# Ledger of designs, part 11: VH-VL binders against CheF taxis protein family member MJ1615

Target 1, 255 residues: CheF taxis protein family member MJ1615, of Methanocaldococcus jannaschii (q59010)
Amino acid sequence: MIDKSSEIARFSGKGILITPKTLEKPLLKWEKLEIILYKDKIVFEFVDKTIEVGVEDIEDVGAELPKKVIDIAKSTLEDITYHSSIIIKSKEFGNVMVGFAPETSIYGKAPIDNFLRKLFYILLNKKEVKILYNAGENSENTKWENGFLTFIKKRIKDGLVTKIEYRLVVEILDNEDSKIYDIFSNIKDVEIEEKDVDGEIEPVLKILQVKDGKDIISYLYTKDKKVRLFILRYMVILLDYKYIGILRYLQETVE

## First folded at step 1 (VH-VL)

Design s09 (framework fv_acasunlimab)
Fold by ESMFold2-Fast, scan of step 1:
Structure s09 (fold): chain C 255 residues (1-255), chain A 123 residues (1-123), chain B 108 residues (1-108)
Amino acid sequence: as target 1 above (255 residues)
Amino acid sequence: EVQLLEPGGGLVQPGGSLRLSCEASGFTFSNYAMSWVRQAPGKGLEWVSGISGSGYSTFYADSVRGRFTISRDSSKNTLFLQMSSLRAEDTAVYYCAKDLPYYDEWSGYFDYWGQGTLVTVSS
Amino acid sequence: SYVLTQPPSVSVAPGQTARITCGGNNIGSKSVHWYQQKPGQAPVLVVYDDTDRPSGLPERFSGSNSGNTATLTISRVEAGDEADYYCQVWDSDSDHYVFGGGTKLTVL
């Protein structure tokens, strides 16, 4: 029984369950789907089955749907102009992809983006990171700071319309004084680079920002490689950053 | 000028049904979410239901879920609340209210309100 | 269900400052909106997004929101400000709007 009082977000529309086994089904089709997100789990309610996993078993968000399932939508006249996916780790089937799309395309990406904004909050909020802020080539700043990812509320006015955006930032606690590094705005480029993190060579996010006519280069390390993947997906999907380095990394990581 | 006109309520017996309507003008109706908010006599405001500009997403307070249905007709700029299985505690003035556009995210305030429609549920 | 707590009444003399509080667990992380309702009338939005005012509303109305308390402040109160005031938020956990119980402002 689903306790709505702990519910973070819900998506209602159509979905398709993608495993190696279901891809072989001659009658694989898009069906009614409800996705319910809680702080510690995500539930996928299909007409005849329910799949429930802990959020720690979410492996990817926004991966490209297989051509076969896109072709199925075309042949059955299902509108999937706007769609996304969530990959989960299943004990029985390994990695399972759930494709989903709103019932209609008339609202653009909004139904998907609203759900994914809540999902990324769950996946990224309070995750531990190490940051080397404003450490360009000629900088002697070699000391990594320990912090965590968080979201800050920004109110944006567009004429008579006010919208609220929750933006990802890095927060450092220094003797109870909170310090915020905004490294996910005004981005010119993003790349994955091997760098020395406290004596070990690790892949890190290299983020180039342009602020006040100056280049700011920062490096972000996450111990959990999935957190790095979720940051990249967040940037591509919700911030619309389509840099070649990000796209190549995502393609290689997802196979 | 933004206007939300509610043509009047009614007296209904417990277990009965009633449909409320709210005619909008002065803004692009289909671009904005809409809500119903009620107020029992001498009591405070209680949100009842909300609907996105397109009608794709609907939301309900726990007290009315399964009994009330919110809908809209974009061609007539009209918001509806179909109420069924009415109870004495549903007696209230019902307001339609203009919410935020659906284009960014679901989070809003009500900048314009209808005049209110009295619904009385009694035998 | 998320709950917003308001004092049932606040009294203030003309020209003084009225402060109406809205208590909620971690309400500072939410956007708080305030409505004025006069007898026999529909509510009117007076503050939105914690601090902003609708076009044409006097600067006497202002808001704040931090921690567990949001506050509507009405400076240089006039007799015409006498009304019921309601705070309101969107609760993302339940996907519904929540109103406070209302505060009756009396100008004596």
Scores: ipSAE 0.000, ipTM 0.392, lowest interface PAE 15.3, mean pLDDT 83

Design s10 (framework fv_acasunlimab)
Fold by ESMFold2-Fast, scan of step 1:
Structure s10 (fold): chain C 255 residues (1-255), chain A 121 residues (1-121), chain B 108 residues (1-108)
Amino acid sequence: as target 1 above (255 residues)
Amino acid sequence: EVQLLEPGGGLVQPGGSLRLSCEASGFTFSSYYMSWVRQAPGKGLEWVSGISDSGGSTFYADSVRGRFTISRDSSKNTLFLQMSSLRAEDTAVYYCARGYFEPGSYYLDYWGQGTLVTVSS
Amino acid sequence: SYVLTQPPSVSVAPGQTARITCGGNNIGSKSVHWYQQKPGQAPVLVVYYDSDRPSGLPERFSGSNSGNTATLTISRVEAGDEADYYCQVWDSSSEYVVFGGGTKLTVL
């Protein structure tokens, strides 16, 4: 018995379960879908099937739908102008993609983005990271700080109205004092590069910010490679950062 | 600074046509829904028409459907209202306004200064 | 189509509280927005999403919405608050922006 008061977010619309077998079909039907997010699990309720997985079995968010799926939707006049996807690891089917879209495109991408904000919160909040803050190419700063990803309240002014949005930051805990590094705002560029992390060469995120006309370069390491993927997806989807290097990386990792 | 400029207005005879324009600046025009709202002399606000950020969805009040056409040109940051088969009851100040559209909500945060349209003989 | 009902006028003395109502069937399930219009000027958003206030708006303006009535409350009214006030909702069934008829606030 699911206690609906424990729901973090819900997406109501239409969707499709994409597997290698599904892609062999000549016609693909988008069916009514409810996606229900809880702190520790996500549930996909199709008309004839319910799929439930732990959040630790979410493999990717926002990956491109296969071209065949998009082409069939166009040929069957299925409106998927705004869509997204979640890749899950199921015990029954292995890795599968759930494509989803609103029943109507009238509200733009907002229904998807509202759901994904809550999902990224669950996937990224309190994840361990190492950060090398403000360490440009000519810097001798090689000391990594241990911290966690977290979200802080931001007030975004848009004309006469102020929207409240929770934004990703890095929090460093030190003797009951916390220090916040905001490395995901005012971004000019993002790359992935190999760097020495406490004696081992590891791939890290290199983030270039511009604050008060000054360049700030920071490096972010995550032990869990999926956390790095989720950060990049969050940046592309919700922060609208369309850096070519990130887009190429994301395409290469899902091929 | 957000600015919506509505150049001119007009005098037109019943059955005539007129096109209104609204020039936007100070924000990313292509990211916002836009609306036209009118106000007859001494009367209240009446929503006329709305258009989505992409221009793919348009909305009309019953009183103007089939006679008015809303459109936008993102290359010029300009909103248009093509008015046809004008009637005396279309006499009003026409405001363009920037809109926020979400499930269950649509509101207007910035308004132009209005342009007077007079339909008379 | 959905209809919003406002009193045509409200009179209040300076320093007192004005309450402008907006009636609609089950309006508490909708998001209500409020606009102020001074003579010869374009409308200005003063409350959105029932009770949220735009940046720079005086603290004296507030809103509420429940059941069949939404209310705009203006405390410590000043002469400069004289204006027409309009409530507004989105009617998803007809896909219309619906305005109330407006309320003229007179500061005596």
Scores: ipSAE 0.000, ipTM 0.443, lowest interface PAE 12.5, mean pLDDT 84

Design s11 (framework fv_acasunlimab)
Fold by ESMFold2-Fast, scan of step 1:
Parts: C-alpha cells; structure tokens; sequence
Structure s11 (fold): chain C 255 residues (1-255), chain A 122 residues (1-122), chain B 108 residues (1-108)
C-alpha cells in the first residue's frame, strides 16, 4: 500500500507512453493512468506497468502535447481537449514522454493545472533552482537577463498575468519547505539592483505574497545574480507555461 | 474565422420530436467540446447538454435527461440535438456553443451560433 | 445544485462605472465567466477566468472574483453597452454549467 501521508499530489485520468518508436506507428492508444507525486519522486501507474523516477529525472513539462502526437490522437477520435506532457529520463529509452489527459473534458483543465502547480513547486525546489544556478555560472547574463526583463515587462504591462499565476505564487510562498519561500523570507539581506530600469520596468519585478492575512504585491531587487536569474525563471514559470520554451531557448543561446 | 451556423428550428406539438443541427467552420471541430444552451422567451440562459471532442462522453441538464440526445459528426463538422417528448417549457431559442481551452477548471464558450427558435405548442 | 445570484437590473449614466455582481457560495474557488447579450443577438464572451478579456474587447471591461462575490466592472459606460449580462461557472461536483439569472444594464 502506498503511504499517502507523503503524497503531495495525484492525477487520475488517461495517458500514453511516447517513445521515438511509438511515434512511427500509425495508432496511439490512450490507457488508464494515475500519476502520484511525492517530494522526491513521481510514479506513473498504468494498467499493465508502473514507472517510478526521481523528480531530478524529469527533463521537461509541456503545457500541451506536441502537434505530431495530437494529430495522431485525432485520427483515433480520442478526447484530447485538455492535455499535458512530462518528459522523463529513462535508462532504456533515453527521454520518454508521458502524455496525460483527464478521463473526460467535462472536468475542464483544472485537474491538469492543479497537478502541474504542485509539480512545478517540487521542480523549482529540487531541480530548477540548481539548473538556474549552474546556468548563471556558465552564461552571458547581461544579454540573457535583459531579454527576459523586456519579455516579462511587456507581458505584465499587457495584463497577461492571470488569477492562476497569482495563486501559484501565493501557494509557493506559503510553503515553508520551499527554497523560493526561504529566499523571499530573507529579503532583508537583499540590495536594490537597478540594471536596465526605466519608468515601466518596476511592474515586471512584482512578487506576490501573503501578509497580515491579505495578498500584497511587492518588488524585489537583488545584487546576487544567481538569485536574480532564479527570480526571472520563477516569474516566467508563474506567468505562463508556454514561455518555458523561450527560457530554454535563451539558456541554450547564451552557453 | 470561427462560425457556427444553425439552419433553423420549428413549431412542434407537445410530445413531438425535432432535430437541431449546428454547422461548424473556421476551427478544428474534432478537437473541441460543444454544448447546447437555450433561452426561453424573456428568460435567462440555461445549459442543456454537452459533448466531448470524441463524442464518447455526453452530459445533460436534469430537465432534459432521457428526452434529448446530443451527438456529433466530425466528418461533416456538425453538432446535433435530437429532442423527443417535447413539452411547452422546452420552448426557447437554442444556441450551439464552442467550448474553449480555458485556464483552470471551468469551461467557457468563446463562440456561439445565431440561435434556433423552437416553439412547442398545441 | 449550485446557484449564481445576480441583481435583475443596474442603471448607470453615460461615462460612469457600472458594477454587476454575481453571488455564489465560495465562488472564489470557481472560475467565473461573463457574457453580454443584446436584444435579438447571441451572447458574446466579455470576460473569462475571472479577469481575462478576449482579444478585440474594449479595455473598459474587467472582472474580479473574491469570497462569495464575483464582479463585472464596465468603466466609461457607453450607450452601446446596454445589454443583459450573465455570469457562468462550471460546477464539477454536479457536472453542470451554471448561469446566473442575468442583469439588465440600462444606460440612462
């Protein structure tokens, strides 16, 4: 029996295991899937098999399935209205994608979004922070950071921050085990950094937090470039999942 | 450009049957859930039925369950509502509506048909 | 079944701000969507997911959702805004789409 006291999140629905070989076949079949997230691992329970990996072996998370997978799934008349993907590192197959969707689209996107919120929280604490620190040490930060600041500035100014992004920030900041929460709770040690600041830049560095039982918005600046890169990545993840691709592109181009 | 065309409704006697259709264009019909929403004369909006992209799952308001059947034909990009055992209280303008990939739990309707009047009277 | 409560009517002068409320038990836990319906026309989506606007909609339409009340706010009201407004949620427990009773906005 699984110890449910250590369980952080669970997703119940349908899924498919995708490898390069699977994409060569004319038909892809959805099967029953349960995804169980723990602090240090993720478990994918299919009817005929169980796949367990450490969260450090999660390579990527997609806001939706790739177009090729969607096109193949449509040919089978499957319900693919709401979907997402998790790429994991497999010793046998290399990178493997687990596509998943609610059993029925009547549940809307919430089951996916609720699961992904907790997954992103774990990834930021266990993997993303280390990735950002390493990238900061090996990257040309001036070009990379200025690109992100301009991008985030425009998105916030255009009113593209949703209630979901706000809730994600609040939920992450309320978790005392989070490295993000720890960084923000120690803001007294942060010095103001005004790189690339103009009259419109301040809104892009908003941090959402709960204080005195009310949600407030504050601005954070820091001279620690690793923390600054972490904040930029944090904002990208919280604003919109589709922007993760842009972050990956920018990280690759500055190496 | 997204369009949902409803060709027309009709006048039906109580206890009778009528089939509504909604022709979709401008989007990948087979990828989106669809709904029927009705509005009685001078009254508010009432959700009637919904169907998923695959056609495998259907849902009905309690007032129409067992009497109405929602279906779709992806080869014709058409949504249907087969109405049977019609009652005077079913008199309404019926709208077909496209369900969106909105954030969070809640499905919303980003595009609506022009509406089809169904009158049930003796 | 889940119930959404709207005032039957709201009156506002041109150029002023109209506020239309949508009440529901713990409605802040749900995503609220808003539709505008003019006489003889199909409904048009004006706000989705509490506060987001569809492309092409005037910026003077905005939404909020907290506690037991969601609000549609229309600033700098114009005569052309006169319409019926409906709030809508998805109730996952009943698997039903739920609409409010509608609010008639009259521009004086």
Amino acid sequence: as target 1 above (255 residues)
Amino acid sequence: EVQLLEPGGGLVQPGGSLRLSCEASGFTFSSYAMSWVRQAPGKGLEWVSGIYSSGGSTFYADSVRGRFTISRDSSKNTLFLQMSSLRAEDTAVYYCAKESLGWYDYTYFDYWGQGTLVTVSS
Amino acid sequence: SYVLTQPPSVSVAPGQTARITCGGNNIESKSVHWYQQKPGQAPVLVVYDDSDRPSGLPERFSGSNSGNTATLTISRVEAGDEADYYCQVWDSSSAHVVFGGGTKLTVL
Scores: ipSAE 0.000, ipTM 0.393, lowest interface PAE 18.7, mean pLDDT 67

Design s12 (framework fv_acasunlimab)
Fold by ESMFold2-Fast, scan of step 1:
Structure s12 (fold): chain C 255 residues (1-255), chain A 123 residues (1-123), chain B 108 residues (1-108)
Amino acid sequence: as target 1 above (255 residues)
Amino acid sequence: EVQLLEPGGGLVQPGGSLRLSCEASGFTFSDYYMSWVRQAPGKGLEWVSGISGSGGSTFYADSVRGRFTISRDSSKNTLFLQMSSLRAEDTAVYYCAKHPDYLEYSYYYMDVWGQGTLVTVSS
Amino acid sequence: SYVLTQPPSVSVAPGQTARITCGGNNIGSKSVHWYQQKPGQAPVLVVYDDSDRPSGLPERFSGSNSGNTATLTISRVEAGDEADYYCQVYDSSSDLWVFGGGTKLTVL
């Protein structure tokens, strides 16, 4: 029995439970599925089974299938695009993938984006996600500031309906005050640049924004692979698929 | 840098027991499947046993089932293979190996290998 | 249990193309992975998921897999490619990781 009053988000559609055994089959089948997001767990309700995954057991999140699954899916899956899937990786249950096709939802991609935005919000803990930030005002700025990735939540009134906007930002704690840097809006270009981080040359994420006709450059760095992947998956899934090239590049590199 | 260190094997009598260990560093140990693969002198590679990141799933080749036990200790970042009822045909170099990430890659192959540990079963 | 068959040896001259086969019943429905092993060393992954290469490996290594045969192809062979090569699959019906018997590649 699930307490639905604690429900944060719900998605109804079609999905596949992807396990090691399923990956060896030549035929994949889409099944009716409801995904229910709670503060402490995600529940996958299939017609014939229910899978529960604790938030602490979620290893990764993405909107792309592994290469092997893509090759099999090309011959068996219909009415799906690379922008319309939810993938949740669990240590105990393997991959659980949920697909969405335009023909199965009158709301298009938006329900998946809303579900993933809320999932990213739950997974991101302000005190747990550390990064190094450098405001690239000019080529001589070599100082890195310790910061955090956090979500800001904004309520917007639309008649009798309240909408919530979730935005990923960089927060720098400056004594008793904090500074918020929105580096994920008005993006003109993103690339990986090798830059000096505490005496070592490291690949860092370079984000170029255009605000009021001026170019603004920011650099982000972290040694934590999960944080690197979180940032890039957020950008690919919720900002623009064109960042997939950078995500794949960083997935390829090892420390 | 991902590393797997195998401290050493040994010489053991037929019917005896031996425990192998593999010390991991440079990755989140508890998140990855691990395997033991052996190679008899002058012979090919033979997969022996595997274990999931949590330790909840274990796998064994038919030739070792009931005699070998795979386990892991996340607090020590160490993989173990407890071998019992050893036979002359268990003589081999034993490698520990890491599997890649589930989401980006299938766990079906091994991407990083230890240096190997010689186990000799002889009277 | 599932069985993979490799030729015991293949000889090739420097600069030529070596082809190492891996035979298995309906192996084209499985993902095939390839390892290189030099004397006294641990195996090194050279091809995974039929045709993908790990970062840092020469593009001279490639793979294919269809029907009952998978093939590792090494173009423009160099002396340093001399090694034993093993194919490997995961058999989901038995939950076993299966290796081929290995192929010794001799360069001249």
Scores: ipSAE 0.000, ipTM 0.422, lowest interface PAE 15.2, mean pLDDT 77

Design s13 (framework fv_acasunlimab)
Fold by ESMFold2-Fast, scan of step 1:
Structure s13 (fold): chain C 255 residues (1-255), chain A 120 residues (1-120), chain B 108 residues (1-108)
Amino acid sequence: as target 1 above (255 residues)
Amino acid sequence: EVQLLEPGGGLVQPGGSLRLSCEASGFTFSSYWMSWVRQAPGKGLEWVSGISGDSGYTFYADSVRGRFTISRDSSKNTLFLQMSSLRAEDTAVYYCAKDSYVGEYYFDLWGQGTLVTVSS
Amino acid sequence: SYVLTQPPSVSVAPGQTARITCGGNNIGSYNVHWYQQKPGQAPVLVVYDDSDRPSGLPERFSGSNSGNTATLTISRVEAGDEADYYCQVWDSSSDHLVFGGGTKLTVL
């Protein structure tokens, strides 16, 4: 009897566990790493240790590696041309960053991006939000709608092969049909603004899009601050909106 | 009323300098990547330079690097191209263009074009 | 640098379908945009992100992008479609925006 786990995604390459103690070392070594993603947990298999945490203990994705780590990799000719990071709350090591990179840069960013697409799906899918859609200066819309983050499947081209990609949207369920708001496409500005959400002043994402030549301003509230962070990271890393508003200055630390 | 206006071009001697300007209206200027694109008489389109909304990032075509400087003034909603060490091969109509969305790099709005002639 | 190749000219009769190609190594992995330029005028965006149309553009304009070739298709061609057409991509590896050489569409 073979027991097959519900593995969602796997990254195979090299990695480094970054803690205050490792930053004291004169040389930092990248070692073989397997990252295995499940619906409820993520597992980091290093040669000499295995770190397993629940997805609720993932604190950040795609934060910059410390300058010392990058500088040492360059000086030791370690190829980390394409790399990413995951910050976790670990029982054994406390709050730590796992840096990871493909064994070689020859395959470009695809190995990282493919893994991160599955990770963001786990982190964002079915998370509750409140949205104030199309609420610009000339709009009378002041009523927040309750909804969920979800992903719609989109076909993308990759040479002769067509891949399925998940695109983040907001879903509002009503009695007659599901209503989808695509507020993450055709974006020209993103800011954080304090706004009245059901009687309380809360920070919300202000997203400005262009649809059919019209400016559409929408406000998105998430109760969980990490969900807002993951949305911003998703936009920078997978949608390449890195020069828009707050996205160009994104520096968030989650405790 | 969404538009880009290019108020000046000119005739300059080889080795000379000229500054082009492009005035934006009808959109949030500081939110958009802007570019300069040129077209020599009877030839195709050639990208020259691009600048992010906050001026944090600038890029240049190899043919103009070190000679041209792109900049913007958000208080005036104006894009500039400072051209120096001009050559006969720089003779072209210069268009300013607005990228639709940062990270997607296509132009949904173009200026009317400004003729720059480099000749003795 | 990355290079986009277009035929210099394409001729078509009114009411027929014109197809303008844009060749590039693995261009199917890029987002391709198309511009129309009439004599003495600035270019106008006609297709973006491979197949999307700006508001106000006729549905006669469509695009596709796969493998090594992107194609702009203009169905039921009208005399007013006569122009130069340019394809364009952003090459993130070189931080360069690249235009094709242009195709002159002649409506006979």
Scores: ipSAE 0.000, ipTM 0.392, lowest interface PAE 19.1, mean pLDDT 83

Design s14 (framework fv_acasunlimab)
Fold by ESMFold2-Fast, scan of step 1:
Structure s14 (fold): chain C 255 residues (1-255), chain A 125 residues (1-125), chain B 108 residues (1-108)
Amino acid sequence: as target 1 above (255 residues)
Amino acid sequence: EVQLLEPGGGLVQPGGSLRLSCEASGFTFSSYAMSWVRQAPGKGLEWVSGISGSGGSTFYADSVRGRFTISRDSSKNTLFLQMSSLRAEDTAVYYCAKTGYYDLLTGYSEPFDYWGQGTLVTVSS
Amino acid sequence: SYVLTQPPSVSVAPGQTARITCGGNNIGSKSVHWYQQKPGQAPVLVVYHDSDRPSGLPERFSGSNSGNTATLTISRVEAGDEADYYCQVWDTSSDYVVFGGGTKLTVL
């Protein structure tokens, strides 16, 4: 019997380990790779080596692969039509990027997305945030609420059955009750803006939603820079919100 | 059109071995977890074993652990159950069943939305 | 191990409402699925995630789940509803699937 610490998700396919050293001199190769996600750690099993790090040492998810790594796949006839990456702080290698792709493209991006849904859950669930909900330019609302990120069940129709998908929301605890702010659905625009957060000017996520013909503008702050990065990656990769403000921020902040 | 075909039940003596197979069609096989569920004559449903879509995670009921091995071949869209050290109490109709996403962290799991026709396994001397 | 308890049998007259219970410790925190099985046939999904129905299934089938009891409700029962009914959950503490013992629905 496998206990509660057992495997949460697994990705099987091919992968490539990218370090400054491997990019510079030795020939990079796409190899068989298993990625195994646990609650507290992630394991990358290559044929000749295994890399294990705690989830706190995950630095980025879904960063672009270097052009020469893509070119290597083309030259070796490896199918990487659908691919992603995870950047880790490895005890042995320092900061490294693991590029990965399914063995075949016939299943589309589903194998990657299914793995990343579970990874983002681990990276984002229960993380502390401050939110300024429905506080557009004509609003008098200037008081930040303390809360945390969580996931709620959302029912998605799929053939004969309705599948459950977990969607990111902000939860505010108010004594014995909780309030849920769904700021990640019905989005019209997303930008990064500098705003006063409890006396300090900080970059915040500005989200414009449209609900029943009404514009709702909300601001989200995270103290942890990595949590902000993971939210933006989640929005681009799994929610398919590829707004120019997000893409520019990701390039400026992590480039 | 989703279909699960189960050829190959049989009669086996106690202590013997038998392999069951389940051929899947009409869906992306490697994207879905699969299970074996059995039913002894006149009795209820009992879950036996499960395997993730990738084949990386396997699960077993206490009654069969160490004796049964679940596996899958995604190139053939086929699910297998290798049964060894068979006992009279293993006599049952064995169903393969398709499920979907399951999540140990949140406690979510999808139902068994399609079932095979069932394969009778009789363990008797 | 986690256990689901169902009554062995329930009898109902045609046109009446049948209620089949599934008892489990804190089952309201779990997602419950229900299957119908007629003699000599494989089980068929009739209710999933406590209260949802598969496409094409009659509206007469519904479900609920709260506290320690989940319930399958069949309204305006027809002779063709006579079958065995099983509830099912995933037991995440042991990484395995649990079925109830089954309830035989008899339409008198």
Scores: ipSAE 0.000, ipTM 0.435, lowest interface PAE 15.9, mean pLDDT 83

Design s15 (framework fv_acasunlimab)
Fold by ESMFold2-Fast, scan of step 1:
Structure s15 (fold): chain C 255 residues (1-255), chain A 122 residues (1-122), chain B 108 residues (1-108)
Amino acid sequence: as target 1 above (255 residues)
Amino acid sequence: EVQLLEPGGGLVQPGGSLRLSCEASGFTFSKYAMSWVRQAPGKGLEWVSGISGSGGYTFYADSVRGRFTISRDSSKNTLFLQMSSLRAEDTAVYYCAKSWYRGSYTPYFDYWGQGTLVTVSS
Amino acid sequence: SYVLTQPPSVSVAPGQTARITCGGNNIGSKSVHWYQQKPGQAPVLVVYDDSDRPSGLPERFSGSNSGNTATLTISRVEAGDEADYYCQVWDSSSRYVVFGGGTKLTVL
């Protein structure tokens, strides 16, 4: 009961555990799976096995499933039209992939997206960043601002309806006044570029936005390489920026 | 089983042209970026060109830009490299390579073709 | 353009530890990948993202990356580890994949 009260999100469906050893099993198949997300850990409950991992050992989200795993679904008539994956760190096998899909495609991508929104919140919220907002490619003398990744409520027009969605932003806390930079909307291009960050050359995200017909170039530095990967995955999976800049090199979930 | 099969290759005179192909199987071809990497006899690896999964974005090393064209046909699961204005220094074994992101923000190559020899001489 | 510097050769006795370095300006801020190439064969990925190993690769292979030097470490070296080893990064400024010059590991 204690565990249930601390639960942040749950995904119920079918899944498959992918390691070199399981890929060689004659009867490898999609099985019943519950994924339970907590503040500090994620639990994968298969029928005969439970895998519990700290969130710090999550290595990737939304990587493509191997062909053999897709072929198994086809041969067993499992509907995996909508699916995703989570890669976790394992001592014995390196990175281990958990593929998962809803029991039915009737609700489209929503069950996956709803779970992943909460997962990205855990992976990205409160992560420290440095930002150089609205600076040209050669603006090396502009001062970097210290901030945090956070999520804010946005009203998004989607055809005839207005949807409420929580969106990633950068928050600067300056003398108890918070300042918000939205650098993840209206994106035209995203690259990784080397730039001077407090006296050292570091890789940074270069984000080009178009606002009111004007180009805005911003640079975002994260000390942790995985935070940068999670930002890029978030942009591809939940913001649908699939074919621009460096994002074109990332894997995508099957629609 | 992931396979990258390179059936092409050959001998060509300086200034000539040649098209290489790489037939992919065992993975969802259209979702992965692909590259061509070459190796001159007795020399190291040199990246030549890359293409996004959709084919919408292409990249070239300075040494081949304007002379080589990378393309892909997802209906045939095939990657191509059209080489023109070939020079003696283009002589190399050419590998096609699959890019995949598994816990990385930059591309690496998890599977490679067997390589095909291109000789530019005479 | 960004340059990766590797020693041209490293020699090690069987059972000992080999260390192959890959030097680059501020390389510790980049992700470094390592490939093994045996004569007449295509390269094989042995380390990715600085220190991660592909599934099925022996734990004898490990990697590290900090400051201006990345290192591939092969412990308890076997005759079968004799090969050329290449490091690789992505150069975001030029949008190129950059390989090091390669290191020939000799096990004698």
Scores: ipSAE 0.000, ipTM 0.447, lowest interface PAE 16.2, mean pLDDT 83

